# Designs tried in a protein design chat: VH-VL binders against q9umr5. Part 388

Target 1, 268 residues: q9umr5
Amino acid sequence: SYKPVIVVHGLFDSSYSFRHLLEYINETHPGTVVTVLDLFDGRESLRPLWEQVQGFREAVVPIMAKAPQGVHLICYSQGGLVCRALLSVMDDHNVDSFISLSSPQMGQYGDTDYLKWLFPTSMRSNLYRICYSPWGQEFSICNYWHDPHHDDLYLNASSFLALINGERDHPNATVWRKNFLRVGHLVLIGGPDDGVITPWQSSFFGFYDANETVLEMEEQLVYLRDSFGLKTLLARGAIVRCPMAGISHTAWHSNRTLYETCIEPWLS
Below, E stands for the ipSAE of ESMFold2; O stands for the ipSAE of OpenDDE; V2 stands for 0.75 times the mean of E and O plus 0.25 times the DockQ between their complexes.

## First folded at step 19 (VH-VL)

Design kg11 (framework fv_nofazinlimab; at its last fold request DockQ between E and O 0.71; V2 from the best seeds 0.81)
Fold by OpenDDE, look of step 19:
Structure kg11 (fold): chain C 268 residues (1-268), chain A 122 residues (1-122), chain B 112 residues (1-112)
Amino acid sequence: as target 1 above (268 residues)
Amino acid sequence: QVQLVQSGAEVKKPGSSVKVSCKASGGTFDSYAISWVRQAPGQGLEYLGYIIPIFGTANYNEKFKGRVTITADKSTSTAYMELSSLRSEDTAVYYCARVDFDEYGSYGMDVWGQGTMVTVSS
Amino acid sequence: DVVMTQSPLSLPVTLGQPASISCRSSQSLVWRDGNTYLNWFQQRPGQSPRRLIYKVSDRDSGVPDRFSGSGSGTDFTLKISRVEAEDVGVYYCMQATQWPRTFGQGTKLEIK
């Protein structure tokens, strides 16, 4: 018997986006109970991420309770951040595989065609003025905006990413780290042709330094300080990195080769 | 110099809807938000919600329980506020105001429209 | 919601004399970035509100220096050093630190 799979969608998505993924899972792992959570769809996905975390928590708790052997999480794009936070605040989760599917795990500082309407080129350098304010932090996209040129503002104003990363001190940092470390495997998926996640290495906890040079996960302070458990997870062999080229952002959940190579091996 | 010009006065019956427009001139919607505030006759100010046009979505005061819809058209630099299921208590002057996101971090309504009187009467 | 309480609600003032308006918040208005997003607005009779002060003490362009804002945490004050005829109107404090944004009741300044 296969463990249940819970799917969390990304920005402006709905459960309909995962119809191919459901097909693949059903074909390769028949009998798997797959639940695509239909919460915060469309424009509602712009609600504050902590609000989303609470909503999704309420939805997953009953599912986890009915699956004492554990569950798998497949979390796409923005959903990957929601799931990471979910696993941080839940002291009793039973997640075996946490599959982060092209998620900006280390934040977003993007300027791509896909997000051009949200982040025009002229705005990327100035978006910190909006996002690092009480006004901007009411929107999910600002909750993980990570401006490498305004690190002080990020650390102080970010209501979400800086907290779950343990980059800003808070009273729950130790407990959240403990909770997150309950995960069996962290599967990181992304690629250079994504076209949305910027930099694409953010899906692997890489990110820009002050000169916009991309540093790897092992060079990040959150890793070096093990602020939320990345170093510990890597040391015990619990982190899987699955990069794949030739896949656009909206195709990660619909690509058969990607599924077979990066997702299916972790569904049991 | 940015200016906000609102649509004209409205008279509505209870249960109907009203949609007020707020057109910005002298600038673009790219670097600020549009807030909506109302003022009943002889009363104080009440914050309804705001939109950040580049995000295309608004944040609402929960007091209105989904009766308020705020939208923006970037191509025309116009923001809209729609209030449904109108009641006599909704009679008020409705204002739009710009929330600036300058380098100084003021984050206040520095430019206001002239106001739109909405009267709800049977 | 954050409750903003102004005092007094009515403020009769003699021309040339100073005026002071108090605004208290039910909770601290210091945001996580260390700033305090407290604004003061002036609304003259028959006009739209006009922002005078932002971030507790910063004056908007064109605002006379006879207006000054001060305070911290939960206690704020707007002062007018020498009241002029054009200062007649209602003054509002507003917090922008917490959602939803909330205003004080307003203080009506009149000339004696």
Scores: ipSAE 0.907, ipTM 0.952, lowest interface PAE 0.5, mean pLDDT 94
Fold by ESMFold2, look of step 19:
Structure kg11 (fold): chain C 268 residues (1-268), chain A 122 residues (1-122), chain B 112 residues (1-112)
Amino acid sequence: as target 1 above (268 residues)
Amino acid sequence: QVQLVQSGAEVKKPGSSVKVSCKASGGTFDSYAISWVRQAPGQGLEYLGYIIPIFGTANYNEKFKGRVTITADKSTSTAYMELSSLRSEDTAVYYCARVDFDEYGSYGMDVWGQGTMVTVSS
Amino acid sequence: DVVMTQSPLSLPVTLGQPASISCRSSQSLVWRDGNTYLNWFQQRPGQSPRRLIYKVSDRDSGVPDRFSGSGSGTDFTLKISRVEAEDVGVYYCMQATQWPRTFGQGTKLEIK
């Protein structure tokens, strides 16, 4: 009698990547209905994030309708941004646990060897020119690219991250905050050895200032202004932070210790 | 000093495919986008799609209903446009054009290839 | 798709006289950063297109100052203050604000 679990994958990913996670859930929570959404796979994960949000919304509506007591979300990497947007735009969601598995929640500013073929080292300081243009915003990576040295361009050009963070004024900000605050728990997972999410503290709503010094969640303006509900959730005791060292980006969903420590307790 | 040089003219039969190349010289190939535009004889310009080589993925005009494939090879600084299931209406000059992401925010097709005539006839 | 409509489609002019070409879009071309991504291209006979104007009114390097762009929102104009023989060709407006990028149908400038 466990709540259903919905899994949302990341960039260049597919449902097969979660086979070990499915095994862990079956062993510890037998009978749990787990759906790994098979949408925007591979190169389709580069589609604009609002297009992906719409597609995933259409897929989750019937699952949520069949589970009036609630569902859980496990959302990996880029998928965690899709899921956070879902929680904002759906006034009819019934999510209890939102498990954000190494997701760039405050954005990305990195060109590590994992993404070298996407983000050459020489391009990280100049990628803002592509991303903060009409052309670049037609790709998902640019929807959450966050160059700390060009914050004004980010705030004006971002079609996605600046909106769901409440960093740019929009008429739906109050409704989105209300919807997000209906989540039971926000479980933040990530770690210093991830190797892809940059800074890795983005998975915990931390990010760089203009000097590339990481400010933690409680130092961010979006937290201090409570723009989408982080301060309220923390005060309510609804934010769970579960950092774990020694896990690379592609291993978060295939590490049993990580599952048992950070995921299992929240799959009621 | 970016220059775009396209492959030569082609004559094709209906139902076949054509692949036009666009080789960039000068500049940094993966720092801009490559657009593809065609012009039927005596007609205006029609936008087919574009690729940003660093992302390795293209956007396509849906009017071509999955017949267009745009790719880039960063190692050779070359973009490609392939049009399949050719019809006589596809007879046109095909251009590649650079979209630069400069500090002025111009975002237009500022450098054009010389054009590739593709003739589809049976 | 954003429809771009040019007028006139044919523009015969006498050398040394002014020329004016109109371009209308089916919706606003202002992007979220406040810029308007409306471009003008010139295509001389037998040649590839050449960009003249970007962002409504900014001339490209090497474009003579007799070419000027103006407008806002959905209505835009390209002006040539004194037409010269080298100006013969077809002029296109293009919007880059929205996907897919779209061109006007072209205005053929001819010397009388």
Scores: ipSAE 0.815, ipTM 0.910, lowest interface PAE 0.9, mean pLDDT 91
ESMFold2 (binder alone), look of step 19: mean pLDDT 89; pTM 0.915
ESMFold2, fold request of step 20: ipSAE 0.783, 0.783, 0.742; ipTM 0.896, 0.898, 0.879
ESMFold2 (binder alone), fold request of step 20: mean pLDDT 89, 88, 88; pTM 0.915, 0.912, 0.910
OpenDDE, fold request of step 20: ipSAE 0.904, 0.906, 0.904; ipTM 0.951, 0.951, 0.950

Design kg12 (framework fv_nofazinlimab; at its last look DockQ between E and O 0.76; V2 from the best seeds 0.82)
Fold by OpenDDE, look of step 19:
Structure kg12 (fold): chain C 268 residues (1-268), chain A 122 residues (1-122), chain B 112 residues (1-112)
Amino acid sequence: as target 1 above (268 residues)
Amino acid sequence: QVQLVQSGAEVKKPGSSVKVSCKASGGTFSSYAISWVRQAPGQGLEYLGYIIPIFGTANYNEKFKGRVTITADKSTSTAYMELSSLRSEDTAVYYCARVDFDEYGSYGMDVWGQGTMVTVSS
Amino acid sequence: DVVMTQSPLSLPVTLGQPASISCRSSQSLVWKDGNTYLNWFQQRPGQSPRRLIYKVSDRDSGVPDRFSGSGSGTDFTLKISRVEAEDVGVYYCMQGTRWPRTFGQGTKLEIK
C-alpha cells in the first residue's frame, strides 16, 4: 500500500485547487489516502505563519499517528514554508518525502504581475518599511519577505523565515535542525517561468545577494553553516532538485507532466 | 498633508450593523495602514484593528473578532469599519488613524480622522 | 494583552509649572529590532487624539519642545516643562510593539 499524502495549500488558496493533483494520484497510485488540509483558506492565508503552523500541526498529528510507516507532504507555494516549519518544530514527525512545490524557501522579494497588486514596483523597494515592523509581521507574506538590501532588518525583524533558517540565533535552533533532518527526502520543485516566486531560484534555496545577483543554495550562508540541515541533507543524497520550465505558478499542482516527472516518483 | 475624513454620526438599534467610512487624501494610500479606535463617552481609547490596504486584509483585536470587519478600497483611498450585532456598550466615537511606514520607522498613528459618533439605543 | 498603567489619572497643574506623567507596561515594549514602540497622545476637549511622541522620545512635527518623552523597557514618562492653557486635555500612552495594541487609562491634565 502507498503511504498517505498530506497536501498543504498556498497563499489565497484552498483545497479546491488540488482537484487535478488528487486525480493524478488516484490514477497512478490507487488506494492512496490523500488529505488536502482546508485550513487558512483565502484571506485567512495571510494570518501569521506561526499561527498557521500550529493549526496545520494539529491537523497532521492524528494523520501521522495513524500512519506508522510514514507519510508524504506536498506543500505548495507559501505552504512549503509552513511545512518546513512543521518539520522543524515536530520532534516526532514521520515524513518520508517532503515535496516543496514552487515554494519561496529562501524568501520572497517579488515584483511580478501576479503580485503587483500587493507589491507594485514602486512599493517593492520600500516594502521593508511595512514588513519589518510589528504591524507587517502580523501577515504571512511579511514573515518571509527577504529584502536583500536590508539584511539587518530582515535578520532582526523577520518573525519566521530568519528563525526557521537559523539565521538569527534562538534557543531552539539545534533541536529544529535535528527535527528537520528526520525527513527522508526533500524534493524541491520550481522553475524560471513561475512568474510569482521571486527569484524563482528561491524554490531551490537560491536567493539574491546585496547586488541582486542570484546565488545558488551551496553559496548561501544557511547551507555553508548547515544552520537547519541543508548541507547534511545534500551530503546524504536526500535533496532532489526538479526544475521545470514552461509552468506558471498556478499550474504547478495541475500539470500532468510535472506530476509524473517531479512528484509521482516520490509517492511510494 | 494627509487628511482622514470620516462619515457622519449614526444612530442604530441593538442587533443592527453600522459601517463607518474613512477617506484619505493628500498621500499614498498604499504606503500606510489604517487603524480603528473607539472611545466610549467619558472613557479611554480602545484599539479595534487595522488594515494594510495593499494587503487587503485586516488584523483584529480578538475582543471584537467576529463582529468587526475592516476593509479598504484603494481606488477611492477609503477604509471602512463595520460593526455588527450592535449593543448599547458599542456606543462610542469611532476614529480612524493612519499608521505611516515612513523612513524613520515611527509606525505611529500620526493622523486621525475627526471621529464618528455611533449611538446604539432601543 | 499588555496592560498599560498610567499615573496619575488626574493631574491638576498651575500654569507655567512642569508636569510629569508615568506610563508602565506589564511587559517589555522592546521589539526584536531593538526599537521601543511607545507613543504618547494628547486629546483636547472635543477633539480627536493627536500624537505627540513616538518611539519613546521622538517628537512629531509641530509639537512644542516643552514636551519630552523618556524611558525604557517597561517604564516611560511624558514631561511638560512649562504647562500652558492649551495643554488641558487627556494624555494617553500606547504601545505599538505587541498585539493587540493597548492604551493607558489616560491622564486628565487640568489647570488649577
Scores: ipSAE 0.900, ipTM 0.949, lowest interface PAE 0.5, mean pLDDT 95
Fold by ESMFold2, look of step 19:
Structure kg12 (fold): chain C 268 residues (1-268), chain A 122 residues (1-122), chain B 112 residues (1-112)
Amino acid sequence: as target 1 above (268 residues)
Amino acid sequence: QVQLVQSGAEVKKPGSSVKVSCKASGGTFSSYAISWVRQAPGQGLEYLGYIIPIFGTANYNEKFKGRVTITADKSTSTAYMELSSLRSEDTAVYYCARVDFDEYGSYGMDVWGQGTMVTVSS
Amino acid sequence: DVVMTQSPLSLPVTLGQPASISCRSSQSLVWKDGNTYLNWFQQRPGQSPRRLIYKVSDRDSGVPDRFSGSGSGTDFTLKISRVEAEDVGVYYCMQGTRWPRTFGQGTKLEIK
């Protein structure tokens, strides 16, 4: 009776991290088929995002084919960007709810706790030199690095985020927008105490201007120009915003109140 | 000035492994990439892979069928290349080379190590 | 993989005369930012390679101005306006635009 649920993990993550989320789904919606995709785990999560999109696409096709009435996606952190690209490149997807669980949808800019884990000195002001090069774009972090002080480099060099946002011209933009708009609901989840996604409003399609002032989704050029369908989706009543304070980045999938408030209602 | 100093020549038996070190001095080691390139006697240059130490993960040329491992130790500013299941055709000079991410976008292999001869003989 | 094809593979040149080396790629080397990451290296006998040219035409520090690079898209040329004895060696083009990075076969320059 319940649609199958597909879970896509984030950077340096594995399927075991979702054991509590699986328990919540089993308790509240018994009989739901839940598949946690265990691809690109650990350091493989640094592979180029288009490579990850291809691999996850191959994994979801048979699941979607066996569920003609639709599936749901729960996509965590970096995984939310993989899932949004899936919705754009798959002209035959049948996703009803796309649940974006603290994902950097408008990009990342800042010295975060797990970026400091990778390199302990502050690098955010200089990381654009690596990321906006052919070498840097071969790593996933650079595929969504968004330096508001070097927006011309971002727009020209991004292999992934600028394309799926429709911020750079490309021949597939119209088809990708059409495909993305076939989703039933876009559920945006995140909060100010995340500690990793910077700014945290990136999970809601907000981001910094050149002065590092956060502009909300409705103030973004990609929304105003409807470049990949956000304005159309909002007008259709298909965007759900579910912010929650007090949750750190690694705890989004293990908080029952978050699940009951923001996730469960959309797992029809 | 940035300098790359490699470990000394090795003579190895087929089926064994070799690990070549590349110690960097100068610059900020975590802010550039280290490439590995080899050259068989009398032949051209062949690209093995690279690492960006800040990310701690390398990219490999698939031609080596998973036999190559590239790592970096930021605390000693040293990159390593290990080649396993050695064959006689792996006899070559192995070079490390730096890729700098400067403000001019020069990217490329601008500083090279002296090379390490690896000889594989039965 | 991007295939890099050099011609000629062997280039005997009279001292003081010009030399020209061609490099052709199997795909465009123009990257998303509009730059072309085509490099030229010189390897003198018994030495490590040395970069001469980056981004098609930009000379590295200390490279004589008799070396020049040109080209676009898939076709590139290294020119030496007058060959000196120290120029003997093998010249390689390399593309840095696409994964994996690849070299041309090399052009051996000799004084005849």
Scores: ipSAE 0.780, ipTM 0.898, lowest interface PAE 1.0, mean pLDDT 91
ESMFold2 (binder alone), look of step 19: mean pLDDT 88; pTM 0.914

Design kg13 (framework fv_nofazinlimab; at its last fold request DockQ between E and O 0.71; V2 from the best seeds 0.82)
Fold by ESMFold2, look of step 19:
Structure kg13 (fold): chain C 268 residues (1-268), chain A 122 residues (1-122), chain B 112 residues (1-112)
Amino acid sequence: as target 1 above (268 residues)
Amino acid sequence: QVQLVQSGAEVKKPGSSVKVSCKASGGTFTSYAISWVRQAPGQGLEYLGYIIPIFGAANYNEKFKGRVTITADKSTSTAYMELSSLRSEDTAVYYCARVDFDEYASYGMDVWGQGTMVTVSS
Amino acid sequence: DVVMTQSPLSLPVTLGQPASISCRSSQSLVWRDGNTYLNWFQQRPGQSPRRLIYKVSDRDSGVPDRFSGSGSGTDFTLKISRVEAEDVGVYYCMQGTHWPRTFGQGTKLEIK
């Protein structure tokens, strides 16, 4: 039988958004127990990411306990950051496939159509003033805001992303790396037509340098220093990159070709 | 040069709700946050919560979470605080105050509204 | 919640003399960027509060030089070098580092 699948949603999202993904899984892997976690829905998705990690951790523990053979995570957008933090803080997780579905893994720096509903005025050059403050860090968007022009502020102020990336020294770095490395596969999904994740290469651990030139995963300091295990995972053959053009941010979980190509092979 | 102007005094019965408005002028409403603070007669200041209008997201003091709602309307540069299930203990002056995100990292309530007296009596 | 404790709660002062108000927090107010987000407010009778000091010691615009702030970590002081009649009111410390933000109890400054 198939390992259970746990789905974690993104910003301003809910479990209903995944109805098509659930249909695809049921059709191709009948009998799979799929749980879409119905926590931090809608505006509650703006709660601090560490608060979300704690809540989702409490929800996944009984599911993992009932599945000693392992589970899979499908984590969409902001949810991919929650899931990566779960893998770091849980010393007893049994995740086989971590499927990161268009997630801003190296952060976000963009004004886009999706963000216009949240940020109708172009604010990307000035959001660092809000985000790198105690007030801003109490909201999820700011927990992964990554302004390449204010890297010193990012490194000092980030309560979440700089920590889980191992970009700021902290006493748990070795333990978190060890825990993260227990994952069987890291499946990275995203594409150039996403329209929300900026740069879209953030979904593959790429990001801007100070000149807004995108450096790929293998050019990032966190990869080169292996700060949380990316280099080790790649050397094991555990990282799967599945880019796909032509898919907008809201369509990743409702595209059958994307599912069959990038998700289905990893739902053993 | 931000100014905050609040709605007028309210007299309410126990069990009802009150909604206080806080209209901002003179600045960019999406560049700062709005805090809400109250003061019962003869008492100290008590922090209720805040909103960052550009996110449309609020944080609430847990003491009030089930009864307080803080919202913002970016199109009118107005923040609102609604307190439900009113009790006599909720009689207080309610203030809004700006939290500025400036280059000096001051992050404080530097501009205050005039206050709105809410009286709860039967 | 971070508890902010002021001392004294009542402070009668002779005109022209100095005044000193202490504020202690139950936790360090140093945020991860190295800054300490401790503020002081003045509330004159019948008025809204007014910020005097931010980040421990930085005087707000239009605040007279006779007001000064000092301290670090968990222990902070507001000083008035020469009390004037218009200084009567209640003074509050507030921490902005931790959620929820919290105020001290207030110190009522009066002319004896």
Scores: ipSAE 0.829, ipTM 0.921, lowest interface PAE 0.8, mean pLDDT 91
Fold by OpenDDE, fold request of step 20:
Structure kg13 (fold): chain C 268 residues (1-268), chain A 122 residues (1-122), chain B 112 residues (1-112)
Amino acid sequence: as target 1 above (268 residues)
Amino acid sequence: QVQLVQSGAEVKKPGSSVKVSCKASGGTFTSYAISWVRQAPGQGLEYLGYIIPIFGAANYNEKFKGRVTITADKSTSTAYMELSSLRSEDTAVYYCARVDFDEYASYGMDVWGQGTMVTVSS
Amino acid sequence: DVVMTQSPLSLPVTLGQPASISCRSSQSLVWRDGNTYLNWFQQRPGQSPRRLIYKVSDRDSGVPDRFSGSGSGTDFTLKISRVEAEDVGVYYCMQGTHWPRTFGQGTKLEIK
C-alpha cells in the first residue's frame, strides 16, 4: 500500500484548495490515505508560525503513529515553512518525502501582486519597521519576512525563519538539524512565474544579497555552514529541485503536469 | 497632527455586546497599529489587544477568552473593538491608541483617543 | 504574563521638589533587537493617558525636560526634577516587549 500523505495549506488558504491534488493522488495512487489538515485556515493562518507548528504537530503525530513505514508531506506556500519547522522539532518523525510546494523557504521580500493586496508597493522597503518589532512578530507573515537591506534586524528580530535556518544561534540548533535530517527526500518545487514568492528562488533556498542579486542555495551561508542540514542532504542525494515555468502561485496544487512531473514520483 | 476620535458612551445589559469605533485622521493609517486599552473606574490600565490594519489581523490578550474582536476598515481609517458577553466588570473607559512603526522604533502608544465609557448594568 | 510593579503607589510631593517613581518587571524587557520597550504614561485627572517616555529614556515631543526616564533590564525609574501643579495625575509604566502588554498599577502624584 501507498504511504499516507499529509497536506499542509498556505496563507489564507483552506483544505478546499487541494481538491484537485486529492483527485490526482486518488487517480494515480489509488488507496492512498490523504489527510489535508484543517488547521489555521483563513485569517488564522496569520497566527505565529510556532503556534501553528505546535498545532500541526498534534495533528500529524497520530497519523505518523499509524504509519510506521512512513508518510509523505505536501506543504504549500507558508505551509512549507511550517513543515520544515515541524520536521526540525520532531525527533521521531517518519517523513519519507517532504514536498515543499512553492514555499518561501528562504523567506519573503517582495511586493508581488499577492503582497500588494496586503501591502502597498511603496511600503515594501519599510515593512521591516513593522515586521522586525515585537508587534509584527506576532504574525506569521513577519516570521519569514527577510529584508536583505536590514539583515541585522532580520537576524535579531525574526522569531522563526532565522531560527529554523540556524542563522541565529540557539540551544536547539544541533538537535533540530539532526531531526530535520531524518527526512528521506526534500522535494523543492517552485518557478519564475509564481508571482507571489519573491524572489521565486526562495522556494529553492535562493535569496537576495545586499544588492538584491539572487544567490543560489549553494551560495547561502545556511548551506555553506550546513546550519540545518542542507549541505548534508544534498551530499546524500536527498534534495530534489523541480522548477517549472508557467505556473502561478495559486495553481501549484491544481496543475496536472506539475503533479505528474514534480509530486507524483515521490508518493510511491 | 494625528488624532484618534472614538465613538460615544454606551450603556449595555449583561450578556450583550458593544462595539466601539476609533477613527484616525492626520496620518497614514496603514503604517500604524491600533491598540485597545481599558480602565475600570478608579483602576489601572489593561491591555486588550491590537490590530495592524495593513495586515488585517489582530492579536488579543488571552485573558478575555475570545470575547474581544478587533477589526479595521482601511478605507475609513477606522478601527473597531467589539466586546461580547458583557459583564458588570467590563464597565470601563475604553481607549484606542496608535502604535507608530517609525524609524525610531518607538513602538509605544503615542496618540490616544478620548476614551469611550461603557457601562454594563442590569 | 510580565508583572509590572510600581512604587510608590501614592506620591505626595511639594511643589518645586523632585519626584521619583520606580517600575520593576518580573522579567527582562530587553527584546532580541537589543532595545528595551519600556514606556511611561501620564494621566491627568479626567484625561486620556499621554506617553511621556518610550524606550526607557526617550522623551516624546512636547514633554518637558523635567521628566526623565532611566533603567535597564528589569528596573526602571521615572524622575521629575521639579514638580509642577500640572504634573498631578497617575503615572503608569508599560512594557511593550512581551505579549501580552502589561501596565504597572499606577502611581498617583499629588501636591502636598
Scores: ipSAE 0.909, ipTM 0.951, lowest interface PAE 0.5, mean pLDDT 95
ESMFold2 (binder alone), look of step 19: mean pLDDT 89; pTM 0.924
OpenDDE, look of step 19: ipSAE 0.905; ipTM 0.950
ESMFold2, fold request of step 20: ipSAE 0.802, 0.805, 0.797; ipTM 0.907, 0.911, 0.908
ESMFold2 (binder alone), fold request of step 20: mean pLDDT 89, 89, 89; pTM 0.920, 0.919, 0.921
OpenDDE, fold request of step 20: ipSAE 0.909, 0.909; ipTM 0.951, 0.952

